VHH binders against a4qp31r305to451. Designs and how they scored, part 2

Target 1, 147 residues: a4qp31r305to451
Amino acid sequence: PPGSRLVLMSQVCKQTLAKDSEKLNDVNIKLHRCSEAFIYLLSPLWSVTLDKCRNSTLVLGPVRTSVHIQSCENVRVVCVAGRLTIGGSFNCTIHSLTPTRPLLLPGNASLTLGPFHTQYPTLEDHMASAGLAVVPNLWNQPLLFGV
Below, E stands for the ipSAE of ESMFold2; O stands for the ipSAE of OpenDDE; V2 stands for 0.75 times the mean of E and O plus 0.25 times the DockQ between their complexes.

## First folded at step 1 (VHH)

Design a6 (framework vhh_podentamig1)
Fold by ESMFold2-Fast, scan of step 1:
Structure a6 (fold): chain B 147 residues (1-147), chain A 125 residues (1-125)
Amino acid sequence: as target 1 above (147 residues)
Amino acid sequence: EVQLVESGGGLVQPGRSLTLSCAASGFTFSSYAYGWYRQAPGKQRELVAAISGGSTLYADSVKGRFTISRDNAKNSIYLQMNSLRPEDTALYYCARSEIYVSDAHDVTLYGMDVWGQGTQVTVSS
């Protein structure tokens, strides 16, 4: 069933990784300890978790359920997602399109939030596949929890 | 026949250690990544640890206590479990994952496609 698969990306370091494979359709992505990397995952995804990533840029296709950023430093994330949560992170920039208010968990410092501006050829089809084709953007209305 | 067989489970007291083993057969062991999952009664199956090309990942609940390792010469993976707690009680499964390599230093793990039958670990006084 969709959303049951897990793709683990561990220690992607000092490289550019670009994937647009249908094998990533409706999968859960976990990125762990990636550093000095540019990562493009341009498929409709189920969920994305970033943990302990540093000095990296991530550009994500639409994420149906959630993008969770934890314990990251000097990371840029560009995403469309059902939900966005950020915790324990420093000097990160997130450009998002989310129908829900971004949730800022404890431990963050020096976060910059901005709207989603990225385009690619199949984006509209991927947004429809992720159930995000006609949603409002609440990127500028974050919720603070445990500050 | 493509197969994974777990062993090493048992009944142990809290604070003790166990090592689980998973023996693979019927395919090229070095071409795949592996994970240990567990399922407690009435709970969803969860990933405990994963290993691919020397890279490891652990669930927060086991970090610092469990260690996953592999031995390509023996076609086996292991889970060393230290400081066991009652909440570690579960059926432990070994699983195989397809590896997608974009270049020499990049490894991604796709979802698990082969599972063992599981080995029971019970932590009780």
Scores: ipSAE 0.005, ipTM 0.180, lowest interface PAE 9.9, mean pLDDT 83

Design a7 (framework vhh_brivekimig_d4)
Fold by ESMFold2-Fast, scan of step 1:
Structure a7 (fold): chain B 147 residues (1-147), chain A 130 residues (1-130)
Amino acid sequence: as target 1 above (147 residues)
Amino acid sequence: EVQLVESGGGVVQPGGSLRLSCAASGFTFSDYYMSWVRQAPGKGPEWVSSISSSGSTILYADSVKGRFTISRDNSKNTLYLQMNSLRPEDTALYYCAKGDSIYIENAQDVEVYLDSFDYSSQGTLVTVSS
């Protein structure tokens, strides 16, 4: 079923990884301890979690449910997602299109939030596949939670 | 900069054994996944086995599982591949690879993508023939 598969990308280091395969459709992605990397996942995804990633840039296709960023440093994320949560992260830049208010969890410092402004040929089809085709963008209305 | 030197290849009969070694230098060996990749004559590269930095996670291609054993000695910056029950289809040039990443496709299956490996070595030739 959709949303049941997990793709783990662990310790992607000092490389460019680009995937646009239909195999990634409706898949959960976990990126763990990636560093000095440029990662492009240009498929309609189910969820994306970034944990302990550093000095990296991530460009994501539309994410149906959520993008969760935890314990990252000097990371740039470009995404369209149903929900965005960020915790424990330093000097990160997130360009997003989210129909819900981004949630800022405890432990963040020096975050920059901006609107999603990227385009690629199949983006609109992927938006529809992820259930995000016609939604408002609340990127500039974050909610602070915790200390 | 990064240097990987393979050794231990040779010519053996079917059913024979060989032990390959890879001496690594120019990077902090104990920080990286290490892998063996092979290339058969006239074919593209095929991933064989990977081992985590600590040695606690080990993965094998289905074609070699139960016959090959990967191991490492971080104090010597050396990677090993023990090859038992060799078959003619194991004939290939074997490369030591610095694996900065792994890619696991789903919870039921483990699929390792060859394009996730970086190798810059001369390889060691293994020929299995009668």
Scores: ipSAE 0.000, ipTM 0.157, lowest interface PAE 12.5, mean pLDDT 80

Design a8 (framework vhh_nb_b201)
Fold by ESMFold2-Fast, scan of step 1:
Structure a8 (fold): chain B 147 residues (1-147), chain A 126 residues (1-126)
Amino acid sequence: as target 1 above (147 residues)
Amino acid sequence: QVQLQESGGGLVQAGGSLRLSCAASGFTVSSNYMGWYRQAPGKEREFVATIYSGGSTYYADSVKGRFTISRDNAKNTVYLQMNSLKPEDTAVYYCARESVYIKDVENAEIHIGDYWGQGTQVTVSS
């Protein structure tokens, strides 16, 4: 069933990784301990989790359910997602299109939030595939939790 | 190549109305978040209003109910309709293509952005 597969990307370091494969359609992605990397995952995804990543840039295709950023430092994320949560992170920049209010968990500092405005071929098709084609953007209305 | 040009400022009596325009070139306003900021004499530049590509808007508490931000995508122009003006609204008004900054979990602030216009003076007499 869609959303049952997991792709783990661990320790992607000092490189550019670009993927736009249909094999990533409706997949859960976990990025763990990536550093000094530029990662482009330009497919309709089910969920994305970033854990302990540093000095990296991530550009994601539309994410149906959630993007979760945890314990990251100096990371830039560009995404369209059903939900966005950020915890334990320092000096991170997130450009997002989310129909729900971004949730800021405890432990964050020096976060920059901005709107999604990136384009790539097939983006509109991928937004439709992820159920995010006609949604409002609440990127500028974050909700603080645990403060 | 990227430019923002404000117009429509002037002198107005308290309780009056004024409409500011911001003409953008080198990029499309419908694909970006656009904001209005103001700076009164002797004060820091403060956030007034934003409009995002999807059409949603966000206002500073001091102007809610009195000011309306809008855009005309065909003209690539952003507007600020200012009603029920008060002497406290006297400031130089700036159009910007902007970002939101959160300094820590307790403080969420909207700051300066990538590109700014030259500003237009609004003076409200009592």
Scores: ipSAE 0.000, ipTM 0.124, lowest interface PAE 12.2, mean pLDDT 82

Design a9 (framework vhh_brivekimig_d4)
Fold by ESMFold2-Fast, scan of step 1:
Structure a9 (fold): chain B 147 residues (1-147), chain A 126 residues (1-126)
Amino acid sequence: as target 1 above (147 residues)
Amino acid sequence: EVQLVESGGGVVQPGGSLRLSCAASGFTFSSYAMSWVRQAPGKGPEWVSSISGSGGSTLYADSVKGRFTISRDNSKNTLYLQMNSLRPEDTALYYCAKDYAEDSTIYVSGDYFDYSSQGTLVTVSS
């Protein structure tokens, strides 16, 4: 069933990782302790979680449900997602297209938010596959939670 | 047809050592990350260790770090797990598992459990 599989990418360090395989369609991705990396996951994904990643750039295909960024430092994320949450993170930049307001959880500092600006040949097809083909972009209307 | 055959399990006393092997066939072994997963009696599966396709990267569960070593011999299509300083809580059926996607960098996937074979039993008893 779609959304039932998990792919863990752990300790991707000092490399460029590019994936566009159909085997990543509708999977959950967790990136854990990646550093000094450029990561491109150009498939329609179910969910993406970034945990304890540093000094890295991530470019994601459309994510049906959510992108969650936790405890990251000096990370750039480019994504289209149903929902975006970020907590415990420092000096991160997120360029997003989300139909819901980004949620800023406690512990963040020095965050920069911007609109999604990236294009690739199969993007529109992947957006349709993820249920995100025609949606408003609320990237500029974040909600702050906590103190 | 993907086939994975585990061997090397047995009965040892606490503090003992065992080396597990997994013979793989039916796919390009060096193109896939491989993992060891265990299931203790009455419990769900627990991921133990993973190794990239090239063997250049390894990852371990906190419960086995410093005691277990994962390795592979791509010329023999064989995955290994060297287990030292074994404890009663290491008692389990041990399975090897193939990543579902071709990539030397992907360490763990949910499909590891679905593609496991019958496993090899490790019993650590005093």
Scores: ipSAE 0.011, ipTM 0.252, lowest interface PAE 9.5, mean pLDDT 82

Design b1 (framework vhh_brivekimig_d4)
Fold by ESMFold2-Fast, scan of step 1:
Structure b1 (fold): chain B 147 residues (1-147), chain A 123 residues (1-123)
Amino acid sequence: as target 1 above (147 residues)
Amino acid sequence: EVQLVESGGGVVQPGGSLRLSCAASGFTFSSYAMSWVRQAPGKGPEWVSSISGSGGSTLYADSVKGRFTISRDNSKNTLYLQMNSLRPEDTALYYCARVEITYGSYEVTFDYSSQGTLVTVSS
């Protein structure tokens, strides 16, 4: 059953991690307390959550449901996702392609939003696998939630 | 065939308690670490707690430390989660998961393909 596996990546520190395995297809990813890392997950993913990550760069394959960024600092994320939600984060840059408006939750400061520009050989196939092959990009129309 | 069946969920008020159970079959239960994973409405899955095959080691997410206790009974192929001092933010579907794969020292894979058990904390 797709979307019923969680891969928890904790404390990836001071390294480059690159994965493109079919074992990550339709998997939920949680990155927790990763720091000073470059992380490339180039597979069609189910969901991605970043929690308390710092000074890191993440490049994601297409994410079917959502990318959620929480309590992160000095993080760059490059993604294609069904939804994008950002909360409690400081000095983060997100380059995205999302068919829904990015949702900015309370606690953010110094966020930079930009469009998705990344390419890799199987990207179009992965976008189709994630249900994101022919969708509009609303990266520049964020919604501010709350006060 | 690996089968995991969760039970014990329900509706409780904040501060209440619940005990979740997971009946496992189709594999040598004592040879695997087991975990609880939850998914709240609108959020991705969150790892909650893990226990080693022997029961000698346990780990907890920061959000549940001091409130939840994971345990197992290998003679009954059953995993438990005792949840105390429940909060509205603990509302989620709770899944029992077998730890199947490690992608390196930083990575643990949880497979939760069952229906889960719903916990609602509401006042």
Scores: ipSAE 0.091, ipTM 0.585, lowest interface PAE 5.3, mean pLDDT 86

Design b10 (framework vhh_vobarilizumab_d1)
Fold by ESMFold2-Fast, scan of step 1:
Structure b10 (fold): chain B 147 residues (1-147), chain A 125 residues (1-125)
Amino acid sequence: as target 1 above (147 residues)
Amino acid sequence: EVQLVESGGGLVQPGGSLRLSCAASGRTFSDYAMAWYRQAPGKGRELVAGISSGGSTSYADSVKGRFTISRDNAKNTLYLQMNSLRPEDTAVYYCAATEVYITEGDYEIYTSDYWGQGTLVTVSS
């Protein structure tokens, strides 16, 4: 069933990782202890969790359910997601498009929030696959500024 | 607590200019961050420009240098000055009012709570 598979990406260090495979469609992604990395996951995803990542940039395809950022430092995240939650994180920048208010958990400091601004060739198809391309009754959309 | 009505949309030729207005009714316009969003046929909704209650502005890369967002708190009105219009700017433009959530840290969160009905902008020859 969609959303039942987990892909763990642990200790991705000092590299650029780019994936756009259909094998990542509707999977749960966990990125754990990644550092000095540029990670591009350009597929419609089910959920993404970032835990203890440092000095890294992540660009995500649309995430159906949630993006959860925990205990990260000096991380930049670019995403479209159903929900965004951020906790325990320092000096992070998140550029997002979410139909729900970002939830700030305890322990954050020096966060910069900005709007989603990225494009790639299959983005609109992926947004549709994740249930995010058309929001008929969207009344609440985050507007994130670095100020 | 705020109601939004857009105006100023219409048909314009490429390279032309257009100014959109958003009239807010309610008592606390100056307390809200404000934004313009757009939705083109067959595409998702995207943020075009935003302005905080303090006057800081942010723009999508596709419009930076061509569009200017501004506000007049005395008139409870938000503006979007659109210059050097291109066919790809064709969309329904929406005005949104945002609540500001400030924690004791160095960050702020802005969310869109109120939306206008939208105004159509068509750029064609």
Scores: ipSAE 0.000, ipTM 0.091, lowest interface PAE 19.8, mean pLDDT 77

Design b11 (framework vhh_8emy_2)
Fold by ESMFold2-Fast, scan of step 1:
Structure b11 (fold): chain B 147 residues (1-147), chain A 124 residues (1-124)
Amino acid sequence: as target 1 above (147 residues)
Amino acid sequence: QVQLQESGGGLVQPGSSLRLSCAASGFTFDDYAMHWVRQAPGKGPEWVSSISWNSGSINYATSVKGRFSISRDNPSKTLYLQMNSLRPEDSAVYYCAKEYTIEYGSTVYEFDYRGQGTQVTVSS
């Protein structure tokens, strides 16, 4: 069933990783301790978790359920997601399109939020596949929790 | 520059135990998964065991499963391999290695190892 697969990307360091394969359709992605990396995952994804990543840039295809950013530093994330949560992170920039208010958990500092405005040829089809084709963008209405 | 210093090898009889150590420097030790890799004379390197940054994930090659135990001490930046019930086929130079890249469901693993290694010889 969709959403049952997990792809773990651990220790992606000092490289560029670009994937747009159908093999990533409806998968859960976990990126753990990636550093000095440029990561492009241009497929409709189920969920994405970033944990302890640093000095990296991530460009994601539409994420059906959630993008969770935890304990990251100097990271840029560009995403379309059902929900966005950010905790324990420093000097991160997130450009998002989310139908829900971004949730800012405790421990964040020096975050920059902006709207999603990136394009690629199959983006519209991927947004439809992720259930995000016709949704409002609440990127500019973050909810601060436990601050 | 990544520096890895292995120690603890020696000449032992079959059935004996040895504990290998690896002292790491030149990188943030607790940010990386670590591995033990061995190389017997005339053979390519064989992956032996891995441990994640927080010891939450541990894996072993089938040839050593149940006999070897990997562990780490992040405060002292040291990796360990406890080897029990040693067999002649375990004879090799053992290297510790810093993780580079791993993908779940992939058969490809990349390692960075630059240590001198520690020789283990299992013989009478």
Scores: ipSAE 0.000, ipTM 0.108, lowest interface PAE 12.7, mean pLDDT 81

Design b12 (framework vhh_brivekimig_d4; at its last look DockQ between E and O 0.55; V2 from the best seeds 0.00; counts 0 for: pae E 16.1 > 2, unsure alone 61.4 < 65)
Fold by ESMFold2-Fast, scan of step 1:
Structure b12 (fold): chain B 147 residues (1-147), chain A 129 residues (1-129)
Amino acid sequence: as target 1 above (147 residues)
Amino acid sequence: EVQLVESGGGVVQPGGSLRLSCAASGFTFSSYAMSWVRQAPGKGPEWVSSISGSGGSTLYADSVKGRFTISRDNSKNTLYLQMNSLRPEDTALYYCAKSEYEITVDSSGTYEVYTFDYSSQGTLVTVSS
Protein backbone atom coordinates (compact mmCIF):
# COMPACT_ATOMS: atom_id res chain seq x y z
CA PRO B 1 0.00 0.00 0.00
CA PRO B 2 1.10 3.67 -0.42
CA GLY B 3 3.23 4.92 2.51
CA SER B 4 4.47 1.45 3.57
CA ARG B 5 8.00 1.83 2.17
CA LEU B 6 10.85 3.66 3.88
CA VAL B 7 13.98 4.72 2.01
CA LEU B 8 16.81 5.69 4.35
CA MET B 9 19.68 7.63 2.79
CA SER B 10 22.66 7.98 5.11
CA GLN B 11 25.91 9.90 4.78
CA VAL B 12 25.17 11.78 1.55
CA CYS B 13 28.32 13.92 1.71
CA LYS B 14 29.81 16.57 -0.60
CA GLN B 15 27.42 15.53 -3.36
CA THR B 16 24.50 16.63 -5.52
CA LEU B 17 21.77 13.99 -5.48
CA ALA B 18 18.82 14.44 -7.86
CA LYS B 19 15.97 11.95 -8.16
CA ASP B 20 12.57 12.22 -9.85
CA SER B 21 11.77 8.51 -10.16
CA GLU B 22 8.29 6.98 -9.95
CA LYS B 23 9.92 4.53 -7.51
CA LEU B 24 9.87 7.33 -4.95
CA ASN B 25 6.12 7.93 -5.38
CA ASP B 26 4.34 7.64 -2.01
CA VAL B 27 7.44 6.52 -0.13
CA ASN B 28 8.72 7.67 3.24
CA ILE B 29 12.18 9.26 3.03
CA LYS B 30 14.70 9.64 5.83
CA LEU B 31 17.91 11.58 5.31
CA HIS B 32 20.42 10.90 8.08
CA ARG B 33 23.77 12.58 8.72
CA CYS B 34 24.00 14.17 5.29
CA SER B 35 26.51 17.04 4.96
CA GLU B 36 27.63 19.56 2.37
CA ALA B 37 24.96 18.12 0.04
CA PHE B 38 22.43 19.47 -2.44
CA ILE B 39 19.50 17.05 -2.58
CA TYR B 40 16.54 17.15 -4.99
CA LEU B 41 13.76 14.61 -4.50
CA LEU B 42 11.20 15.69 -7.08
CA SER B 43 8.45 13.07 -6.67
CA PRO B 44 5.20 13.03 -4.68
CA LEU B 45 6.43 11.68 -1.33
CA TRP B 46 4.60 10.26 1.69
CA SER B 47 6.80 11.76 4.42
CA VAL B 48 10.31 13.18 4.80
CA THR B 49 12.49 13.22 7.92
CA LEU B 50 15.82 15.04 8.18
CA ASP B 51 18.00 13.97 11.10
CA LYS B 52 21.43 15.33 12.03
CA CYS B 53 22.02 16.87 8.60
CA ARG B 54 24.30 19.87 8.17
CA ASN B 55 25.41 22.46 5.60
CA SER B 56 22.91 21.10 3.04
CA THR B 57 20.07 22.20 0.77
CA LEU B 58 16.98 20.05 0.15
CA VAL B 59 14.32 20.63 -2.49
CA LEU B 60 11.38 18.27 -2.11
CA GLY B 61 8.43 17.35 -4.24
CA PRO B 62 5.06 17.58 -2.45
CA VAL B 63 5.00 15.57 0.79
CA ARG B 64 1.54 14.21 1.62
CA THR B 65 1.81 13.83 5.40
CA SER B 66 4.78 15.53 7.04
CA VAL B 67 8.25 16.99 6.84
CA HIS B 68 10.13 16.63 10.12
CA ILE B 69 13.46 18.40 10.67
CA GLN B 70 15.43 17.30 13.73
CA SER B 71 18.90 18.22 15.04
CA CYS B 72 20.00 19.93 11.82
CA GLU B 73 22.42 22.83 11.34
CA ASN B 74 22.84 25.28 8.42
CA VAL B 75 20.17 23.48 6.35
CA ARG B 76 17.84 24.98 3.75
CA VAL B 77 14.60 23.13 2.96
CA VAL B 78 12.12 23.95 0.19
CA CYS B 79 8.90 21.96 0.43
CA VAL B 80 5.14 21.58 0.06
CA ALA B 81 3.87 19.41 2.93
CA GLY B 82 0.74 18.50 4.85
CA ARG B 83 2.56 19.24 8.10
CA LEU B 84 5.95 20.72 9.05
CA THR B 85 7.75 20.20 12.37
CA ILE B 86 11.20 21.49 13.34
CA GLY B 87 13.12 20.57 16.50
CA GLY B 88 16.63 20.89 17.91
CA SER B 89 17.86 22.80 14.84
CA PHE B 90 20.17 25.78 14.36
CA ASN B 91 20.51 28.36 11.58
CA CYS B 92 18.02 26.67 9.23
CA THR B 93 15.85 28.22 6.51
CA ILE B 94 12.57 26.63 5.45
CA HIS B 95 10.52 27.80 2.47
CA SER B 96 7.20 26.01 2.71
CA LEU B 97 3.63 25.68 1.54
CA THR B 98 1.67 23.95 4.33
CA PRO B 99 -2.10 23.91 4.98
CA THR B 100 -1.33 23.50 8.70
CA ARG B 101 0.66 25.79 11.01
CA PRO B 102 4.39 24.88 11.18
CA LEU B 103 5.19 23.39 14.59
CA LEU B 104 8.39 24.57 16.28
CA LEU B 105 9.52 22.02 18.88
CA PRO B 106 12.07 22.71 21.66
CA GLY B 107 15.75 23.32 20.93
CA ASN B 108 15.60 25.51 17.84
CA ALA B 109 17.61 28.69 17.32
CA SER B 110 18.06 31.11 14.42
CA LEU B 111 15.30 29.72 12.18
CA THR B 112 14.11 31.58 9.09
CA LEU B 113 10.70 30.76 7.59
CA GLY B 114 9.57 31.81 4.11
CA PRO B 115 6.92 30.92 1.52
CA PHE B 116 7.33 28.19 -1.09
CA HIS B 117 8.38 29.73 -4.43
CA THR B 118 9.79 26.87 -6.53
CA GLN B 119 8.50 25.41 -9.83
CA TYR B 120 9.31 22.33 -11.90
CA PRO B 121 7.47 20.80 -14.90
CA THR B 122 5.40 18.14 -13.07
CA LEU B 123 4.82 20.04 -9.83
CA GLU B 124 1.03 20.52 -10.28
CA ASP B 125 0.52 16.81 -11.02
CA HIS B 126 2.61 15.87 -7.99
CA MET B 127 0.64 18.25 -5.76
CA ALA B 128 -2.58 16.57 -6.88
CA SER B 129 -1.06 13.11 -6.27
CA ALA B 130 -0.12 14.15 -2.72
CA GLY B 131 -3.56 15.58 -1.96
CA LEU B 132 -2.14 19.09 -1.67
CA ALA B 133 -3.68 20.80 -4.71
CA VAL B 134 -5.45 24.09 -3.98
CA VAL B 135 -4.65 24.37 -0.24
CA PRO B 136 -4.04 27.47 1.91
CA ASN B 137 -0.48 28.32 2.98
CA LEU B 138 0.03 28.91 6.71
CA TRP B 139 3.84 29.17 6.51
CA ASN B 140 3.79 32.50 8.38
CA GLN B 141 1.73 31.25 11.35
CA PRO B 142 4.08 28.94 13.29
CA LEU B 143 3.16 27.36 16.61
CA LEU B 144 5.74 27.32 19.39
CA PHE B 145 5.96 24.33 21.72
CA GLY B 146 7.61 24.62 25.14
CA VAL B 147 6.02 27.87 26.30
CA GLU A 1 1.99 -12.49 -1.25
CA VAL A 2 4.50 -11.29 1.30
CA GLN A 3 2.93 -11.28 4.78
CA LEU A 4 4.45 -9.91 7.98
CA VAL A 5 2.47 -10.22 11.22
CA GLU A 6 3.78 -8.37 14.27
CA SER A 7 2.91 -9.13 17.91
CA GLY A 8 4.17 -8.52 21.43
CA GLY A 9 3.33 -4.86 21.92
CA GLY A 10 1.70 -3.52 25.04
CA VAL A 11 1.79 -0.93 27.80
CA VAL A 12 4.81 -0.80 30.10
CA GLN A 13 6.31 1.65 32.58
CA PRO A 14 9.61 3.42 31.90
CA GLY A 15 12.49 1.00 32.49
CA GLY A 16 10.35 -1.99 31.54
CA SER A 17 10.93 -4.61 28.83
CA LEU A 18 8.97 -6.09 25.91
CA ARG A 19 9.78 -8.64 23.24
CA LEU A 20 8.29 -8.18 19.78
CA SER A 21 7.83 -11.00 17.26
CA CYS A 22 7.21 -11.00 13.53
CA ALA A 23 5.91 -14.04 11.68
CA ALA A 24 6.92 -13.90 8.00
CA SER A 25 5.50 -15.80 5.02
CA GLY A 26 5.31 -15.60 1.24
CA PHE A 27 9.04 -15.26 0.55
CA THR A 28 12.35 -17.01 1.27
CA PHE A 29 12.92 -15.54 4.73
CA SER A 30 16.61 -16.49 5.10
CA SER A 31 17.47 -14.76 1.80
CA TYR A 32 16.54 -11.27 3.05
CA ALA A 33 17.79 -8.88 5.64
CA MET A 34 15.00 -7.99 8.05
CA SER A 35 14.42 -4.83 10.04
CA TRP A 36 12.25 -3.13 12.60
CA VAL A 37 10.80 0.28 11.72
CA ARG A 38 8.72 2.36 14.13
CA GLN A 39 6.40 5.33 13.78
CA ALA A 40 5.57 7.59 16.71
CA PRO A 41 2.40 9.73 16.71
CA GLY A 42 2.83 12.75 14.44
CA LYS A 43 6.22 11.66 13.07
CA GLY A 44 7.52 9.84 10.03
CA PRO A 45 8.83 6.28 10.20
CA GLU A 46 12.18 5.70 11.93
CA TRP A 47 14.47 2.76 11.28
CA VAL A 48 15.27 0.92 14.54
CA SER A 49 17.41 -2.13 13.77
CA SER A 50 18.43 -4.56 11.01
CA ILE A 51 19.74 -8.12 10.84
CA SER A 52 21.33 -9.90 7.87
CA GLY A 53 19.71 -12.96 6.28
CA SER A 54 22.09 -15.33 8.07
CA GLY A 55 21.82 -13.44 11.36
CA GLY A 56 25.58 -12.83 11.38
CA SER A 57 25.39 -9.02 11.25
CA THR A 58 23.21 -6.56 13.15
CA LEU A 59 22.82 -2.78 13.05
CA TYR A 60 21.08 -0.44 15.48
CA ALA A 61 19.91 3.16 15.46
CA ASP A 62 21.88 5.32 17.90
CA SER A 63 18.72 5.92 19.96
CA VAL A 64 18.30 2.20 20.79
CA LYS A 65 21.89 0.92 20.76
CA GLY A 66 22.68 -0.94 23.97
CA ARG A 67 18.99 -1.29 24.91
CA PHE A 68 17.46 -3.28 22.03
CA THR A 69 18.56 -6.62 20.56
CA ILE A 70 17.41 -7.89 17.17
CA SER A 71 17.47 -11.61 16.40
CA ARG A 72 15.90 -14.12 14.02
CA ASP A 73 15.04 -17.80 13.81
CA ASN A 74 15.16 -18.84 10.16
CA SER A 75 13.78 -22.30 10.93
CA LYS A 76 10.56 -20.62 12.17
CA ASN A 77 10.53 -17.65 9.76
CA THR A 78 10.40 -15.34 12.78
CA LEU A 79 12.08 -12.01 13.59
CA TYR A 80 12.42 -10.72 17.17
CA LEU A 81 13.16 -7.44 18.92
CA GLN A 82 14.06 -7.56 22.61
CA MET A 83 13.46 -4.10 24.08
CA ASN A 84 15.01 -3.30 27.46
CA SER A 85 15.17 -0.08 29.50
CA LEU A 86 12.18 1.34 27.64
CA ARG A 87 11.67 5.12 27.61
CA PRO A 88 8.60 7.25 26.84
CA GLU A 89 10.28 8.20 23.54
CA ASP A 90 10.07 4.54 22.44
CA THR A 91 6.26 4.82 22.24
CA ALA A 92 5.30 3.95 18.65
CA LEU A 93 3.75 1.45 16.27
CA TYR A 94 6.48 -1.08 15.47
CA TYR A 95 6.65 -2.66 12.02
CA CYS A 96 8.52 -5.68 10.73
CA ALA A 97 10.18 -4.97 7.37
CA LYS A 98 11.75 -6.92 4.53
CA SER A 99 14.95 -5.02 3.74
CA GLU A 100 17.38 -4.26 0.92
CA TYR A 101 20.77 -2.57 1.14
CA GLU A 102 22.66 -0.73 -1.56
CA ILE A 103 25.89 1.26 -1.59
CA THR A 104 25.93 4.12 -4.07
CA VAL A 105 29.31 5.45 -5.23
CA ASP A 106 29.85 8.47 -7.44
CA SER A 107 32.53 11.12 -8.04
CA SER A 108 31.38 13.15 -5.01
CA GLY A 109 31.38 10.30 -2.54
CA THR A 110 29.70 7.19 -1.22
CA TYR A 111 26.43 6.78 0.66
CA GLU A 112 24.22 3.97 1.91
CA VAL A 113 20.62 3.31 0.88
CA TYR A 114 18.36 1.04 2.89
CA THR A 115 14.90 0.22 1.56
CA PHE A 116 12.31 -1.17 3.99
CA ASP A 117 9.04 -2.71 2.86
CA TYR A 118 6.83 -3.12 5.91
CA SER A 119 3.31 -4.24 6.73
CA SER A 120 0.38 -1.94 7.39
CA GLN A 121 -0.47 -3.78 10.66
CA GLY A 122 2.26 -3.12 13.23
CA THR A 123 2.21 -3.68 16.97
CA LEU A 124 1.69 -0.80 19.42
CA VAL A 125 4.21 -0.13 22.19
CA THR A 126 3.23 2.45 24.80
CA VAL A 127 5.71 3.48 27.50
CA SER A 128 4.00 5.52 30.21
CA SER A 129 3.53 5.67 33.90
Scores: ipSAE 0.411, ipTM 0.751, lowest interface PAE 2.2, mean pLDDT 88
Fold by OpenDDE, look of step 2:
Structure b12 (fold): chain B 147 residues (1-147), chain A 129 residues (1-129)
Amino acid sequence: as target 1 above (147 residues)
Amino acid sequence: EVQLVESGGGVVQPGGSLRLSCAASGFTFSSYAMSWVRQAPGKGPEWVSSISGSGGSTLYADSVKGRFTISRDNSKNTLYLQMNSLRPEDTALYYCAKSEYEITVDSSGTYEVYTFDYSSQGTLVTVSS
């Protein structure tokens, strides 16, 4: 069933990774220790976690539940997501469309939030599939937790 | 049809112990590495531990090393997770997962992919005073 698969991609380094496979549909993604990477996952996803990634750009298809960014440095994330959480991250830029207020956990520094500004041919269909087709965008209304 | 049924969860105080079980069916159990994955409230799924098909090799997340022990009984198609010295941060829904590992070599480069397939049910572990 949807959300019952976890795909861990570890140590994607100094490369461009572009995928739009149906195998990624409604799966949980974890990017672990990616470095100097350009990663495109252009499928409707269940959840995404970035852990200890640096000097990288991540462009995601719509994420049904949540995007978690933790312990990242110099990372750019472009995403449509139900929820957005950022903690322990430095010099990161997030362009998002999210119907919930982004949650900023302790340990962040030099974060930049911006609106979602990317498009690809099947994005609208993927947004609809992820239940994010028509939602408000609260990208600029973060909540600070424990700060 | 692949079926994974977790059990053994419950409420326990910090420092306590629990033993989880997973009954597997619908595939050749001994041919697959098996894993435990957990999901805490408000967080994404986290890999906990893996064991090879034969049971000869085990891996653990840093967060559980020295406290958790994964094992399996292939004659019973059952996966186990012995959890000792439990902490509040171990509170989560725990899933049994059929696991695959792949080194992907394509036009994008070479990288490691771990895939975990698990049921939507899980067993709840709550660690609280």
Scores: ipSAE 0.445, ipTM 0.790, lowest interface PAE 0.5, mean pLDDT 92
Fold by ESMFold2, look of step 2:
Structure b12 (fold): chain B 147 residues (1-147), chain A 129 residues (1-129)
Amino acid sequence: as target 1 above (147 residues)
Amino acid sequence: EVQLVESGGGVVQPGGSLRLSCAASGFTFSSYAMSWVRQAPGKGPEWVSSISGSGGSTLYADSVKGRFTISRDNSKNTLYLQMNSLRPEDTALYYCAKSEYEITVDSSGTYEVYTFDYSSQGTLVTVSS
């Protein structure tokens, strides 16, 4: 059932991880304390949380609900997501396609927001699966909260 | 079939304590890592804590470290979460989950990846004055 599972990927360090397994279809992902990693999760996902990751690059398949980036440092994220929230993060770059305004919580510094700029063969099918096939992109219209 | 039944939730004042239990059946309990996951209304699920099959290793989310203690009794097929110093932000529906190992190997080595399945009813914890 969509959104019924949570996958924790903790302390992935100095590694390249590429996964498009059906085990990740419509799951909730938490990436925790990953560092110096290149992580490609090329499946339609339900939600993603990045927490305390540093010096890493994350490329995500389309995320139906939300991507939450918290307490990250020197991280690049590429995603298509229903919602995008960023807090407590330093020197991060987020390239996104999102139909809601990105929410910037307190504690951020040196954030760069850019438009989604990545392709892989099944991307359009995955976007349709996540309900994000034909939506506006509000990447450049962030909302500030508690700042 | 795997069955997980949570109990021990309730309403408590800030600073109070609760002990959650999870009765497990349908699998060899001691062979699997177990986890607690919580979900507040309108939010996605949040991983809370995990414990190895033997109980020798534990891992906690930063938001609960020092306040919550995960444990298990393999003779009773039961997982526990002792929650102390509870705060309003701990209010959520709490689930136990059977963790599964997922191994992806690349040029950098072998990983352990935990997959959480929380299709049970959960137990509600409300922290409010």
Scores: ipSAE 0.000, ipTM 0.287, lowest interface PAE 16.1, mean pLDDT 81
ESMFold2 (binder alone), look of step 2: mean pLDDT 75; pTM 0.745

Design b13 (framework vhh_nb_b201)
Fold by ESMFold2-Fast, scan of step 1:
Structure b13 (fold): chain B 147 residues (1-147), chain A 122 residues (1-122)
Amino acid sequence: as target 1 above (147 residues)
Amino acid sequence: QVQLQESGGGLVQAGGSLRLSCAASGFTFSSYAMGWYRQAPGKEREFVATISSGGSTYYADSVKGRFTISRDNAKNTVYLQMNSLKPEDTAVYYCAATVEWTYGDTYEVDYWGQGTQVTVSS
């Protein structure tokens, strides 16, 4: 069933990884300890978790449920997602389109937020597949859980 | 052309209050995050407060609970209400604008104002 598969990407280092396969449709992605990488996952995804990634750029296809960023440093994330949460992270930039308010959990420092403005040929179809085709963008209304 | 004009600075006694204003022109104000920075003599410019285009606010630890940032998109103006002023708040205060919003002690600035002097006497 959709949302039942997990793809773990560990220690993707000093490389560009680009995937646009239908095999990634509705999968959960976990990226763990990736560094100095450019990662493009241009499929409609179920969820994405980034954990302990450094000096990397991630460009994601629409994520139905959530993008969770934890303990990352100097990471850029470009995403469309149902929910966005960021915790324990430093010098990170997130350009997002989310119908819910981004949640900034404790432990963050020097985060930059901006709107999603990326294009690719099948983006509209993927947004529809993820249930995100006609939604407001609340990227600029983050909810902060204090220092 | 972009312009940011600060006003409301002045001399005040410790424990007093001031309200700074920054009038913006030459860009789509409602789409920009706005912030305040300050620079004391002999020190680097430091972050004070920011407000996102959607109204979320973040403050430097040194001013939390004393300063309040707000905006009026109809007037293209951002404000800094400063309460319980201390001598260490003495600085030139600068208005700043950027399309991206930064949470934390750093702020990437697209446009700077000319600054307004705030002096707090002990």
Scores: ipSAE 0.022, ipTM 0.516, lowest interface PAE 7.5, mean pLDDT 88

